VHH binders against a8e7c5r167to518. Designs and how they scored, part 24

Target 1, 352 residues: a8e7c5r167to518
Amino acid sequence: YKIFMDSDSFYYSLTYDLTNTVQRQGELGKSDQPLWKRVDDRFFWNKHMIKDLVDLQAPQVDFWVIPIIQGFVQVEELVVNYNESSDEERSSPETPLQEPTCVDDIHPRFTVALISRRSRHRAGMRYKRRGVDTDGHVANYVETEQLIHVHSHTLSFVQTRGSVPVFWSQAGYRYNPRPRIEKGERETMPYFASHFEKEVETYKKLVIINLVDQNGREKIIGDAYLKQVLLYNNPNLTYVSFDFHEHCRGMKFENVQTLTDAIYDIITDMRWAWVDQAGVICQQEGIFRVNCMDCLDRTNVVQAAIARVIMEQQLKKLGVMPPEQPLPLKCYRIYQVMWANNGDTISRQYAG
Key: E = the ipSAE of ESMFold2; O = the ipSAE of OpenDDE; V2 = 0.75 times the mean of E and O plus 0.25 times the DockQ between their complexes.

## First folded at step 10 (VHH)

Design v4 (framework vhh_3k1k_2; at its last look DockQ between E and O 0.77; V2 from the best seeds 0.56)
Fold by OpenDDE, look of step 10:
Structure v4 (fold): chain B 352 residues (1-352), chain A 125 residues (1-125)
Amino acid sequence: as target 1 above (352 residues)
Amino acid sequence: QVQLVESGGALVQPGGSLRLSCAASGFTFSSYAMSWYRQAPGKEREWVAGISSSGGSTYYEDSVKGRFTISRDDARNTVYLQMNSLKPEDTAVYYCARTTYRKYPSGYIYTFDYWGQGTQVTVSS
């Protein structure tokens, strides 16, 4: 499939549905319907812009309507090589990117794609858009899909981010103002429930990873979130707290391993989407919903860490990686850059 | 097999007190947080109170704060809900639930999995 970039933030494809995950695409099955009729509405960013065209109900319009996502797309080809060979030899531009050969190659190759799709609902600046609304939509909702392609195999792992689904605000642009709860617990309950009912419907099970500080100014928001989770009492929800600032202070992002280790069983049980030419091999059984206050840097770091654990498991299952070794350093570096770019792009979009 | 059996439900007058018990079996009770929920007729089940695995932390719904007390006896594999100053609005089937609570060095994990059959609490004049 060919992906086009209209800008740093907008992506479309003529041959691939960027609004749906591999798993959702499988569930939708083969359809004669035009692409724009099969899209996930949440991520159809230009829906409003094409409303007039769609209203014409003319078959010819189907050729003109291309769903656009706002978010991030990056694709990289990676080579599994544990030999510290010197960086010098890869500089020759002329060697055509040989198609990833068989898993039995001395140096297995695989393609990684990162797709983030931003919800068209409650899109806005981070300081102006917080929490949940009366429709159950949360601020800065982003679905991020990590794809691995090896030969005929496509593997997918999906995560989401979104604002804490209570009514809260944070006033001011320049200062880290104290967050404020805007509505009471009881008043918030139906909207909280509405949000997660939709989420559970979509993703089956949710593992909430709340990165909000457990102390200080952010605590009030974390407490409100936990309380709503307890009140909601849904067995399809798991709530995980991680004090990111406390443990990762000073850019010690390696300490996120404490979280991934703690939830390793949850990660393993969640699985991923796996499809080949024969069909669906396995499905992702849930989703991690990660949040901090603004669902930007901290969230991105944690999502990347979780996705890395999954990637390593996937590659080992595929026989691309040996069981006892981590991701090669070069692969890891590229991986980190991809996620960093994802984070930066989403941040810019959310900042306006 | 995990089992939770609630008891202690009764008819009481407004302002009265009642103590509910939930006997747990089939798992290491001391390793899990426990919660009480209630469901009134025609209403959704709602969380009432929770207690951590260690018993060091307790949580309450706002409507029952100051009136209800959750406690646990690990030696007896039992969680309790002391209900004081009962109101007609407290009328419901009360359920005990195992909440998987796991503390790890950098945070906590909460999940909900097993429920009892419930015990009826009726507050009426």
Scores: ipSAE 0.639, ipTM 0.842, lowest interface PAE 0.4, mean pLDDT 90
Fold by ESMFold2, look of step 12:
Structure v4 (fold): chain B 352 residues (1-352), chain A 125 residues (1-125)
Amino acid sequence: as target 1 above (352 residues)
Amino acid sequence: QVQLVESGGALVQPGGSLRLSCAASGFTFSSYAMSWYRQAPGKEREWVAGISSSGGSTYYEDSVKGRFTISRDDARNTVYLQMNSLKPEDTAVYYCARTTYRKYPSGYIYTFDYWGQGTQVTVSS
């Protein structure tokens, strides 16, 4: 499918609904309906600009209404090349780097794509860039889908990020102002519940991963989150705490492995969406919802780590990646750059 | 099979006291945090109190602070809720719940999935 970008931030496709995950598109089924009638409303950014055309409800206007998302899209093709050959390829290397040859056809290949969809809610409320509102919407809500494509197989893994859903602020001209709780515990309860009722309706089960520091100035926000989760007591929620700064100091992001190791069974049981020519093979059984204070850098690092665990399971299942070895370092470096670009783009959109 | 059995619910006059018990079986009781919840007729279930797996930390909903005390006896696999200065608004079915809590070196994990059948507390003159 073809994806068109009119800026760094806005994306559309004439033939593919960028607002929906692979799984949601499978649940809708095959349809000849116009794309705009099948969209996920949360991510339908041009809804208000085309309202008069939509209100006409005439067949000829359906061709002019194309859904647009704000977010991020990047697609890369990766080659699994360990610089080691099979027995038939044991002879000296014959391929120069610039050669347009069919020899690259013998190494396994897969496509990886990232699609991040920023919620249109709270977009015009720049001064309320933290927490939940009275409609149950949170600041900086982004759905990120990681896609793997090999031959006729399409695999998808989805995560969300979003602000801690209590009423809080962190405003002022200081670079790191102290956060403040704006509403009491009981007053917050119905809005916290309203937010997660919608999330459970959409994703069925949620694994919250809270990266807010467990001490210091962030503690008041982390404590408020946990208290609301305990009060809500929904069996569809799992709450995971990870002290990111304690364990990832100095950009040592390999230490995120202590988190992914601790929740490895939860990640594995989450599974992923898998579609081929025969239809839906399996579905993702919930979602990870990750946050830090602003849901930017720390959140992006953790999401990348979780998605990497899933990607390796997917590639091993497809036979692209051998069970005894990690991917080539070049593949991981491209993966890291894709996720870094995702994080930078979301940060720019958050800042306005 | 995980089982939680609440007992001790009764009719009591305002200002009175009552102690609820929850007997646990089918799991290693000392490894889990425990909570009490309540549900009045026609209202949603609400959290009342919680106690850590070690018993070192206790937590209370604001309306019961100073009146209710949660405690645990790991030798008897039992969690208690001591309720003093009872008010008519405390009338509800009280439920014991296991909060599955697991600590790992870099953090902790909570899950929420086991309830008892409840015990009725009625505060009326």
Scores: ipSAE 0.391, ipTM 0.747, lowest interface PAE 1.7, mean pLDDT 80
ESMFold2, look of step 10: ipSAE 0.355; ipTM 0.745
ESMFold2 (binder alone), look of step 10: mean pLDDT 82; pTM 0.812
ESMFold2 (binder alone), look of step 12: mean pLDDT 81; pTM 0.810
OpenDDE, look of step 12: ipSAE 0.594; ipTM 0.831

Design v5 (framework vhh_3k1k_2; at its last look DockQ between E and O 0.52; V2 from the best seeds 0.00; counts 0 for: pae E 2.1 > 2)
Fold by OpenDDE, look of step 10:
Structure v5 (fold): chain B 352 residues (1-352), chain A 125 residues (1-125)
Amino acid sequence: as target 1 above (352 residues)
Amino acid sequence: QVQLVESGGALVQPGGSLRLSCAASGFTFSSYAMRWYRQAPGKEREWVAGISSSGGSTYYEDSVKGRFTISRDDARNTVYLQMNSLKPEDTAVYYCARTTYRTYPSGYIYTFDYWGQGTQVTVSS
């Protein structure tokens, strides 16, 4: 797949639908329709820009309309080698991605791709857009897909992030202002429901991971979120609270393991999308929706941690990794860089 | 198989009282938190009350605070909702739900699990 970068934020492909997950693509099946007609509308960033072209209803236009996503794409080839010292240089990005071999190589290889798709709905600056709107769209919604490719196997794990789906605001650019609830509980309910109805329709089950502080200024938003979850009464929603600041203060991100351990059964039950030449092997049965206040650094760390657990499970299932071994250090480092880059890129996009 | 069966719903006058029961089977009742929900016509289902697995903690929606009381009898595998001072706005189908509330060192996990078929409560003059 050839992926093109127009900038640090915009990505397109002539041969691959960057707006749809592997799982969604499988569900859509083979189609003779042009790419732009098969896209996930949420992530078709340039839809408005091509409106005039689309309105022409000319078949010739189909060739010219390329869906663009705003977000992040990075692809890395990794080698499973437990004997390599951490200091060996990154393979040059200029080396064409060779198809990873798993079984026949002394050292198994696999390709990892990270794709983040930002919703075109309520896209805005970090402090200007918060919460849910009357259409059920939340501020700064991003779908992130982690892909693993080994031989003919493609595995996918998808997560989302988005603002707490209540009406709230946080005024000011320079200071960490106190968040404010803008609408009452009852008034918020239908819009909260609208948001999650769409989410459940799309992803089947949602596991909410709320990283909002359980104490201090952020508490009001966390409480509002929980209340709405309780009121909504959807069996397809699970709510997980993790006090990130309390446990990861001082950049102790390793403490996120407390969360991943606590929800290990949930992670395992969620599974992932797995396709090969024969078809669909398994499907992801739900999605983690992770949030903090701004859905940036904390969210990114937690998503990376969850995705790592999945990756290790996937690689072990594929026989790429031996049982009871962690990801090799070199692989882990590259993995961390990928997610860090993802986080940074999304953060820049939020900042405008 | 997990089953929840609600009972006790009736037509009552405003200011009246009802006691709903939910009989649970197919699981270790005492290990689970239980909740009551309600759904009025044309409205979304809403949480009404909850009780912890131990029975030591109870929670209520604001609109029912002081009027409704949730309780449980583990020996009978039953959760109850005592509804007093009923109002027309309390008219709804009431559902019992098994919920999972689990704490861990860094937070908690809430999961909705099973609910019953519901029982109709109508408050009308």
Scores: ipSAE 0.465, ipTM 0.779, lowest interface PAE 0.5, mean pLDDT 89
Fold by ESMFold2, look of step 10:
Order: structure tokens, then C-alpha cells, then sequence
Structure v5 (fold): chain B 352 residues (1-352), chain A 125 residues (1-125)
């Protein structure tokens, strides 16, 4: 399907509902209804602009109304080829002229796509870009879907990010302003619960991954989060702490593997959405919800690491990738660039 | 195999008292914090009380504080909920639960994986 971008922030498609995951689209079934009647409301950014047209109920207006998301879309075609470094050497200026050929590439191919959908809730808030509000919505809420497409198979893995759902702020002209808690523990509990009740309705189970530093300036926020999770005590939540700065000092992001190793069984048991010509083969059984203080760089690194574990399992299950090999280096480099672009785009949207 | 079995639920009049028990098996009971929850008809399950693995810390939801007491007996692998001054709004199925806490080199993990089958408490005239 063709995806149009009018800016680097807004995306739409004439034929595909960008607001819904593969899994949610499978739950809705097939329909001839216009796209806007099937959207996920959280990500329907032009809702109010279109409302006046829909209220007129003019004939066929429903087919012109196209839902728009704010977020990020990137699609790449990748080739599984472990001999590309040898070909790179042969492409030196001394390489003989090669005759054209009509022989197809025999290496397996797959498509990887990232779709990030920013929630429209908290749009236009009074520049308080932290925490939860009285409606149970959190700042910087983004759903990121990673898709794999091979032949007739479509596979999808979804994660969310969002601010720590307590009432807090971090404002000032200092180089590193101190965060402050705005409401007490008891006052916060109903709104914390309201937020997660909505999340559990949507995703069934959540694995919270809190990247907030366990020491220093961030500690007050991390402690508040843990206290609320323990008071809420919902069986559908799992709470995971990872001290990102302690273990990833000096840009040592390979140390995120200590986290993914520790939760490997949780990642594997989450599964993914898988659809083919026969229909739905399986579904994702929950979601990872990742946060740091602003849900930007640290969050993006960890989400990419989790999604990579899933992608390698998916590709091996499909027979696209050998069972004892990592991703080819060129594939991994492109993967890293895709996630870096995702992070940069989300960061610009948050900072603007 | 982890098992939690609640008992002691009954029909009582307002102002009355009950003591609920939760017998635990299949794990080292003394290593785990325990909690009580309740679910009223047509409502979501809500937290009521909690007790640390050592028994030194207890926590209560505001509406039951001063009326309910959670305790544990590690020799009998049992957690209790003493309920006094019962009100009609205390009518619910009461569940006990085991919380799980474990560490790994870069952090820690909490889960709330195991629930009992529940015991019915009804407070009416």
C-alpha cells in the first residue's frame, strides 16, 4: 500500500489504516467501510477537522476522509547475504567490467517497517511535558509497531512508551533541573490506576521497563513509580527496573543485552501477531511499556534491542535466517539506522 | 506447584467480624510478601491489604484501615485477614495473592503471578 508524507511528522495512506496495528486490524475484520470509521481514536490526529464534514452526512464524503497520524514511517527491503563483505572488496576500482545478466538473486529477502503513532491526547497541554493528567493520559505516549513481511506472511511486534504516570515536573533554566513530585502518593493512586486500566483493556498484559536512574536526581521519580505499581498491585503488570546509565556508560549500548537476557523468557512468551493467506496464526499476548525521564533516547535504544530479539526469532521461524546465525552485518546496520531515525523524529516532535 | 487456598468467608451482619485464612503450598512461604484483594459484584478486583515477607510491614487501603488487620504465620504457611466492624460495602469475593520479587545484575523484577480461588464474604441483614 502507498503511504504519503506531507511533512516529516504526518503520514496517511489512501488504502491502509495507519492508526491500527496488524493485530487490531485483524480483530476488526475485512470491511468496505471508509478508513476513518475503523481508526484507533488515540492516533486519529485530524479527528476534529473532519468532524464537521462527517456531521453533514453528505453522500460519499466518507470515502474522501483520510485519517492522519503524527509519528514516523520507514520501510526497507533487506537481503540475507553473509558474503557481502567479500563483494565489497571486489567492488574496488580494479574490478573487471561485469556483463549484464537476467539471473535473480537467490538470497532470501524480507521487508522491515517501523510505524510509530503518537497519541493526540495531551496535544496543546500547557507545556508541562511530564507525567499523567487527570484524564489518565501520559505525556509523550507513542505506540511503535515493527513489521516483517515475507511472501504472504505479515508479522508485527508492538511496543509503547510514555511518561511515568504520576504528577511531576522538571522545569527551570539550570543545566539539569531537578524533578519534583506535584501530588502525594494517595492523591495519585486513582489516576495511576485509571491510566493502567485503559492500558490493560487495550493490551491485556503490560511489562513495564523503567529506565529511570536508581540514584541521583531521577531517583525521586523512579521511587514514585515503583510505589504506585506496588500499591496498584495488578496481576496484569510486570515491573522491570534497569539502571541504564550504570550499565551503558560511555555509549556501551551492547550492555542492554544484560536486560534482554534477564527478560528473554518474558520476551519470548509475549509472542507476536502473525497473519497469512489463511488468516490469523497467532497474536501478541501483551506489550512492553518502556520509559525513561522523557521517553526519548534511552527508551529508543531499549525498544530497538527488544524488537531485535523478536525480529531474529521471527526470521528464524520463517526460515529466512539460519537458526545459529545472527543478522547479517549489513541488515543490522540498516536496522540500527531505522531505529535511530525513529528516535530522532520522536525527539523533534516532543521538543517542538 | 504453587497453590493458594482461601477460606473463612461467610454471611455476617453489619458490625460483625470474620477472619479469613489463605493456606499456601508449593513455595517457600517465608520468602514472599502476601496481599489480600477483593472483587465486589460487577466491579474490578481491588487491593485491600499487604504484608511483607518478614511480617514487619503491613499496608492497608484507606477504606479498611483500622478495621482490617493482615498477619502471617510462617510455621503454618498461612496469611490471615481479620475483618472487624464489617459494612455492606465490604461484600466481595476475597483473594490472597503472592507477589514475586527477584533481582538480576542490572536491576530487579516484580510480578503478581499467583492468586487463590477466593472466598465469599457477604455483609447483610
Amino acid sequence: as target 1 above (352 residues)
Amino acid sequence: QVQLVESGGALVQPGGSLRLSCAASGFTFSSYAMRWYRQAPGKEREWVAGISSSGGSTYYEDSVKGRFTISRDDARNTVYLQMNSLKPEDTAVYYCARTTYRTYPSGYIYTFDYWGQGTQVTVSS
Scores: ipSAE 0.357, ipTM 0.736, lowest interface PAE 2.1, mean pLDDT 80
ESMFold2 (binder alone), look of step 10: mean pLDDT 82; pTM 0.810

Design v6 (framework vhh_3k1k_2; at its last look DockQ between E and O 0.71; V2 from the best seeds 0.49)
Fold by ESMFold2, look of step 10:
Structure v6 (fold): chain B 352 residues (1-352), chain A 125 residues (1-125)
Amino acid sequence: as target 1 above (352 residues)
Amino acid sequence: QVQLVESGGALVQPGGSLRLSCAASGFTFSSYAMAWYRQAPGKEREWVAYIDSSGGSTSYEDSVKGRFTISRDDARNTVYLQMNSLKPEDTAVYYCARTTYRKYPSGYIYTFDYWGQGTQVTVSS
């Protein structure tokens, strides 16, 4: 598939609507309509570039209009193999060892894909890169979908990230600027509510995972977020804090497990979208909304950890992975690389 | 079944005082944080005050700080809102709410559920 060549990453597919999750595709139903007529508008990046073609209601033009997203796409096929070491480690670049494949059919296989969709709202460099605006849109809003495909089954788990939806900045002098709140609590309330009314309409229930440090310079932003959540008091929200730097200092990312253990039942009750040839088997019952200050590195690590919990449950339920065991080491390494590439791509797009 | 019953709402002149009560039943009251909310006609419901399960931590909306005091009596399963120096802007239906709060070693979790029927407070000049 060809991407739109710029400083950012753009993706399209001739046959699949990259703007919609598996679950939203199922809600729309089957249709032979052109892809662009069924898109999720938040992620339809080339809407303005094809405006004159869209306004022209000629049937032949419909097949020239292909929806484009900005974000990230990676697809990998993985094999469930609990080999702790292999002859592949001994291979030389000059003389690679060829391994016989006569036994490879006994190991279960699955496909993993990541699709990240950046919202077109507030994406340009002219917009402030922090917080919410008067339309209720937040900076750095990305929907990330993790897909599993096994035999005839397609499974999907979706998360979002986005800036803390209050009015704030962190752009003073060139070194170590302290974040500042730009509007008072009462003035912020309607815009905070506007943002989450739209989110609840789309996802029904949200679990906020706030990674902003609870001590030090970030505290003013974390406190503002919690205050607005308390003021809003919506039963469709759950608010979770995690002190990322306190527990993950020195890149000790295994300590994210304290978070996933504490919310394990919330993760399990979220479920996932599951579709096969007969139709929709189950649906995801809400969404995780994860943030730190810029929604980049910390957010990506936590989203990967949550999605791993779900993936292991999905694979065990399908019989692809044995009960009571973690992912094979090689699968985990590829999984980590996929999420690292996702984070790097989102970070480059945020920087402009 | 969880029940929250507010009482104590009345008509009062500006500068006056009222004490609202919320009687709770159907759950272990001492295990939960409690809050007061209010809703003026044609407006969204807004948070007023919060008290944690121990009674040691309270917080207030800015416009009521220094005038309103939230308290709890775990022996009587009741949360109170003492409202002093009342203003016409305080006119609203006041609701008691249970908030579910728990800590874990690296953070905390809030969930939001259960409202009472409300009690009317009117501050008329």
Scores: ipSAE 0.404, ipTM 0.755, lowest interface PAE 1.7, mean pLDDT 80
Fold by OpenDDE, look of step 10:
Structure v6 (fold): chain B 352 residues (1-352), chain A 125 residues (1-125)
Amino acid sequence: as target 1 above (352 residues)
Amino acid sequence: QVQLVESGGALVQPGGSLRLSCAASGFTFSSYAMAWYRQAPGKEREWVAYIDSSGGSTSYEDSVKGRFTISRDDARNTVYLQMNSLKPEDTAVYYCARTTYRKYPSGYIYTFDYWGQGTQVTVSS
């Protein structure tokens, strides 16, 4: 896959559809249609910019229309070696990405890719855009896909983040202002429903992980979210509350394991997308939708933690990792850096 | 087998009171949060009230706040809905629901899974 970066925020590929997940690509099947006609519209960031070209309806223009995503892309090759001391230098970035070798190698290798796609809808600054709109779009919606590639096998795990889908605001840039609910529950209901109907249509089942504080200033938003979930009354929605600040205060991000342990069965049941040369092996049966107030640092940490659990399961299924072993430390470190970079990049995009 | 059986529905006058009961069986009742829903003719089923597994946390739809009270008796495997100051708009079939509620040290998990057959509440002069 040749991925091009126009900036720290914009990505495109001439050979790969960055707007669609592995699973969605499989569902779409083979098509003679140009790439831009097959893209997920939510993540076609430059759609408006190329409107004039598209309006020409000339086949000659198809070659010139390249879908661009706003978000984050990083690819790393990892080696499963439990004997390596933590201090061994990262292989030079200049080494061409060798295809991951099979489990028959002394040291199994696999490629990890992280792709985050920011929705073009209601893209805005961190404090200026909150909640849901009348079209059912939420502020700062991002789909994040973690890819693992081993030989002919491609595995994918997708998560989303987005603002709490109620009408709320938080005024001010310099301090943590109190959030405010802008509309009542009944007035909010149809828009909440609109949002999740689209989500359920896309992802089948949703597991909401709400990281909003269960106490203090943020509580009002958490309560509003739960009420809407109850009002919506959809069996395809699961609601999980985790008080991130209470348990992870002081950068104790390891305490997120309390959450991943609690929802381990849910994670296992969700599965992942798995394709090989023969076709689809398995599908992701739902999606985690993670949020906090701003859907930045806390959200990123939790998504990384969930994705790590999945990755370990995937690698064990592939025979890349032995049973009952954690991810090698070196692999884990690289993994953490990837997710950190993802978080930072998204944060910068939110800041404008 | 999981069973939820609602009772207590009746015809009452506006301003009247009713107490609905939902008897649960086939599962460890104390481990699950419970909810009440209602469905009026021609309308969608709507959430009314929620109570967590401990009984320490309750939530209500705005239209019933201050009038309705959800409670539970784990010894009797029963959840209740005390309905006061009833209005014609409260006329509906009321349903008891089990949630796959799981509390853990850092939070809770909520999922809807089972419903009762419902009990008819009619508020009319």
Scores: ipSAE 0.437, ipTM 0.748, lowest interface PAE 0.6, mean pLDDT 89
ESMFold2 (binder alone), look of step 10: mean pLDDT 80; pTM 0.793

## First folded at step 12 (VHH; framework vhh_3k1k_2)

Design w1 (at its last look DockQ between E and O 0.84; V2 from the best seeds 0.58)
Fold by OpenDDE, look of step 12:
Structure w1 (fold): chain B 352 residues (1-352), chain A 125 residues (1-125)
Amino acid sequence: as target 1 above (352 residues)
Amino acid sequence: QVQLVESGGALVQPGGSLRLSCAASGFTFSSYAMSWYRQAPGKEREWVAGISSSGGSTYYEDSVKGRFTISRDDARNTVYLQMNSLKPEDTAVYYCARVTYRKYPSGYIYTFDYWGQGTQVTVSS
């Protein structure tokens, strides 16, 4: 498949549905329907632009309409070699993807892709768009899919980010403005429920990872979130708190391992999507929904950490990595850059 | 098998007090947070109060703050809800629920699963 970029924010493909995960595509099955009729509506960014074309009711429209996502796409080919410490052979995203080698090779290769899809709902600037609306949409909602491809095997792991789903604001252009709750608990309940009913319908189970500070100015938002979760009381929701600032101060991102270790069983139980030429091998049984206040840097770090754990499990399962070894340093560096690029791109998009 | 059995529900006058109990069995009670919910006629079930596994933390719905107190006795595998200054709007079936609460070095994990059959509380003059 070919992916095209328009600037650094918009992506489309003539042959691949960028709006749907590998798992969703499998569920939809083979279809003769045009691509734009099969898309996930949440991520069909240019839907409003095609309205006039669709209104023409011309069969030719199917040929002209290409779904576009706003978000991030990066693809890298990685080689598992524990003997190479040098950064010199970075794979260029412009280089055509080579077919991965067999897992039995001395130096197995795999392709990794990162796709982030930004919701077209409640798109806005960082400080102007917060919380949930009356339609159950949250600010800065992004679905991120990590893909691993080895030979005929495609593995996928999906995460989401989104603003705390209560009515709150953070007014002004001041650095770190004080957040404010806009509506009471009872008034918020139906909209909170609406949001998560849709999420559960889509992803089956939700594991919330709330990175909002447990102390200080952000505490009020964290407390409001927890209250709504308690009020909602859904067995398909798990709520995890992690005080990111407290534990990762000074860019100590390695301390995120405390979180991943604590939720390791949850990660394992969630599984991932796995498809080969014979069909579906396994499915992802839930999703991590990660948030901080703005769902940017802290969120990206935590998502990357979770995704790394999954990737290592996947590669070990495939026999690409040995059981007791971490990701090779060279691979890890490329991987970190990919997630950093993802975070930066999403941040720019949210800032406007 | 996990069981939760609520008791203590009664008819009381406005301004009165009532203490609800929930007896738990079939699991390690001290390892779990517990919560009280209520459901009024024609309304959805709503959370009322929660207590951590250690009993060190308690949480309340805004409408019951200052009036209701949640507590637990781990030796008796029982969670309590002391309700004071009762109002007609407190009329509901009250349910006990198990909430998985796990503390780890950098935060907490909450999960929701089992419910009791409920006990009727009626506040009327």
Scores: ipSAE 0.562, ipTM 0.833, lowest interface PAE 0.5, mean pLDDT 90
Fold by ESMFold2, look of step 12:
Structure w1 (fold): chain B 352 residues (1-352), chain A 125 residues (1-125)
Amino acid sequence: as target 1 above (352 residues)
Amino acid sequence: QVQLVESGGALVQPGGSLRLSCAASGFTFSSYAMSWYRQAPGKEREWVAGISSSGGSTYYEDSVKGRFTISRDDARNTVYLQMNSLKPEDTAVYYCARVTYRKYPSGYIYTFDYWGQGTQVTVSS
């Protein structure tokens, strides 16, 4: 039978395992196994629907069972073309002549893809609580992978978002209600730890970026998060705060650069997954975990900014982007639209 | 070479008081926040108290608020934990830790890098 797709919500591929990052696929090794046997269970949304087919244990069925994710997929090809500059850039030359470009040169191209995969755990819209549950799962948990393809190279950078992993609620449909802590700090600690033990097992190191406002109604949630991080005391965690509304009021999202500048060494040291025909060249050494209260708009802006820093490092390493020169503005515009579409799609899935 | 050396642990009666010291060396002490942690037998380490690099902000775990006071003496490169109204539940090895706390214009960063060897506090009748 045919699998129905809710527009912009569910995605599948006949040939690519959308549930696993490039890095996790490399760690699994090569296999002739069908896609559904290799999935990341967190993101295997049609698991229940195929139960009867899996129970048959027939080899022919394996080729017809396709894993489905809830999330977002967009793929764009970008062209690095500086010759589409405005006419004022062609006015009187103020620099020495450059070595002439060969008449056969073509502009570099690369493919950018975003894959966001939402966890099937703690996914219902009917939950009265945000935050963590007693199994250590958090609300609105999304893994977002940014892929770059150039020739035979596949580059990947992964981030996560998810609700602050304490027990809290903010039940409000018409007004801006105050958030409320539902369990004490000592009672919360085992479940906070359970969540992050799973995260550390998967990603090894976490850099938490907490965008919750440090004053006002959100403060109680941000304070609870920091207290739990301090109580948990895990050297594989780094906790970063960023006062998003203080610095980004009036849609001044360029001021996110104060954050990316402050953590630039952490971003650079995290690296990315890089594979080609020869195999795995390097791997990502941890993950950024970004949150605000809902893990929607603020989170998406910050994740896009971090991923842009990585993309530029990747493109410079591959020779697609020259040192000391930004990409053409058209490339950044398309990049921003991709991340905006990602944010809008995640918002519809969480809020309806 | 960062070193943190705790001292002052002892056997104390319930309701008593004790002052722990942590001598720091190998780093610019005045630039770092410091914390105390404790570990009871068979339990995980837990955070007890923290103090900012300036000394202007102090933080306490709820069960010790009002009983314990963290302080620092930058001239002596030492952080202290004054423990009053001690209870049997306070029995643990107490560790001094440098919590790497860095401010930047739009926020702050915490990491957990260095520990002392610990000093034993026992509260028993």
Scores: ipSAE 0.434, ipTM 0.756, lowest interface PAE 1.4, mean pLDDT 80
ESMFold2 (binder alone), look of step 12: mean pLDDT 81; pTM 0.805

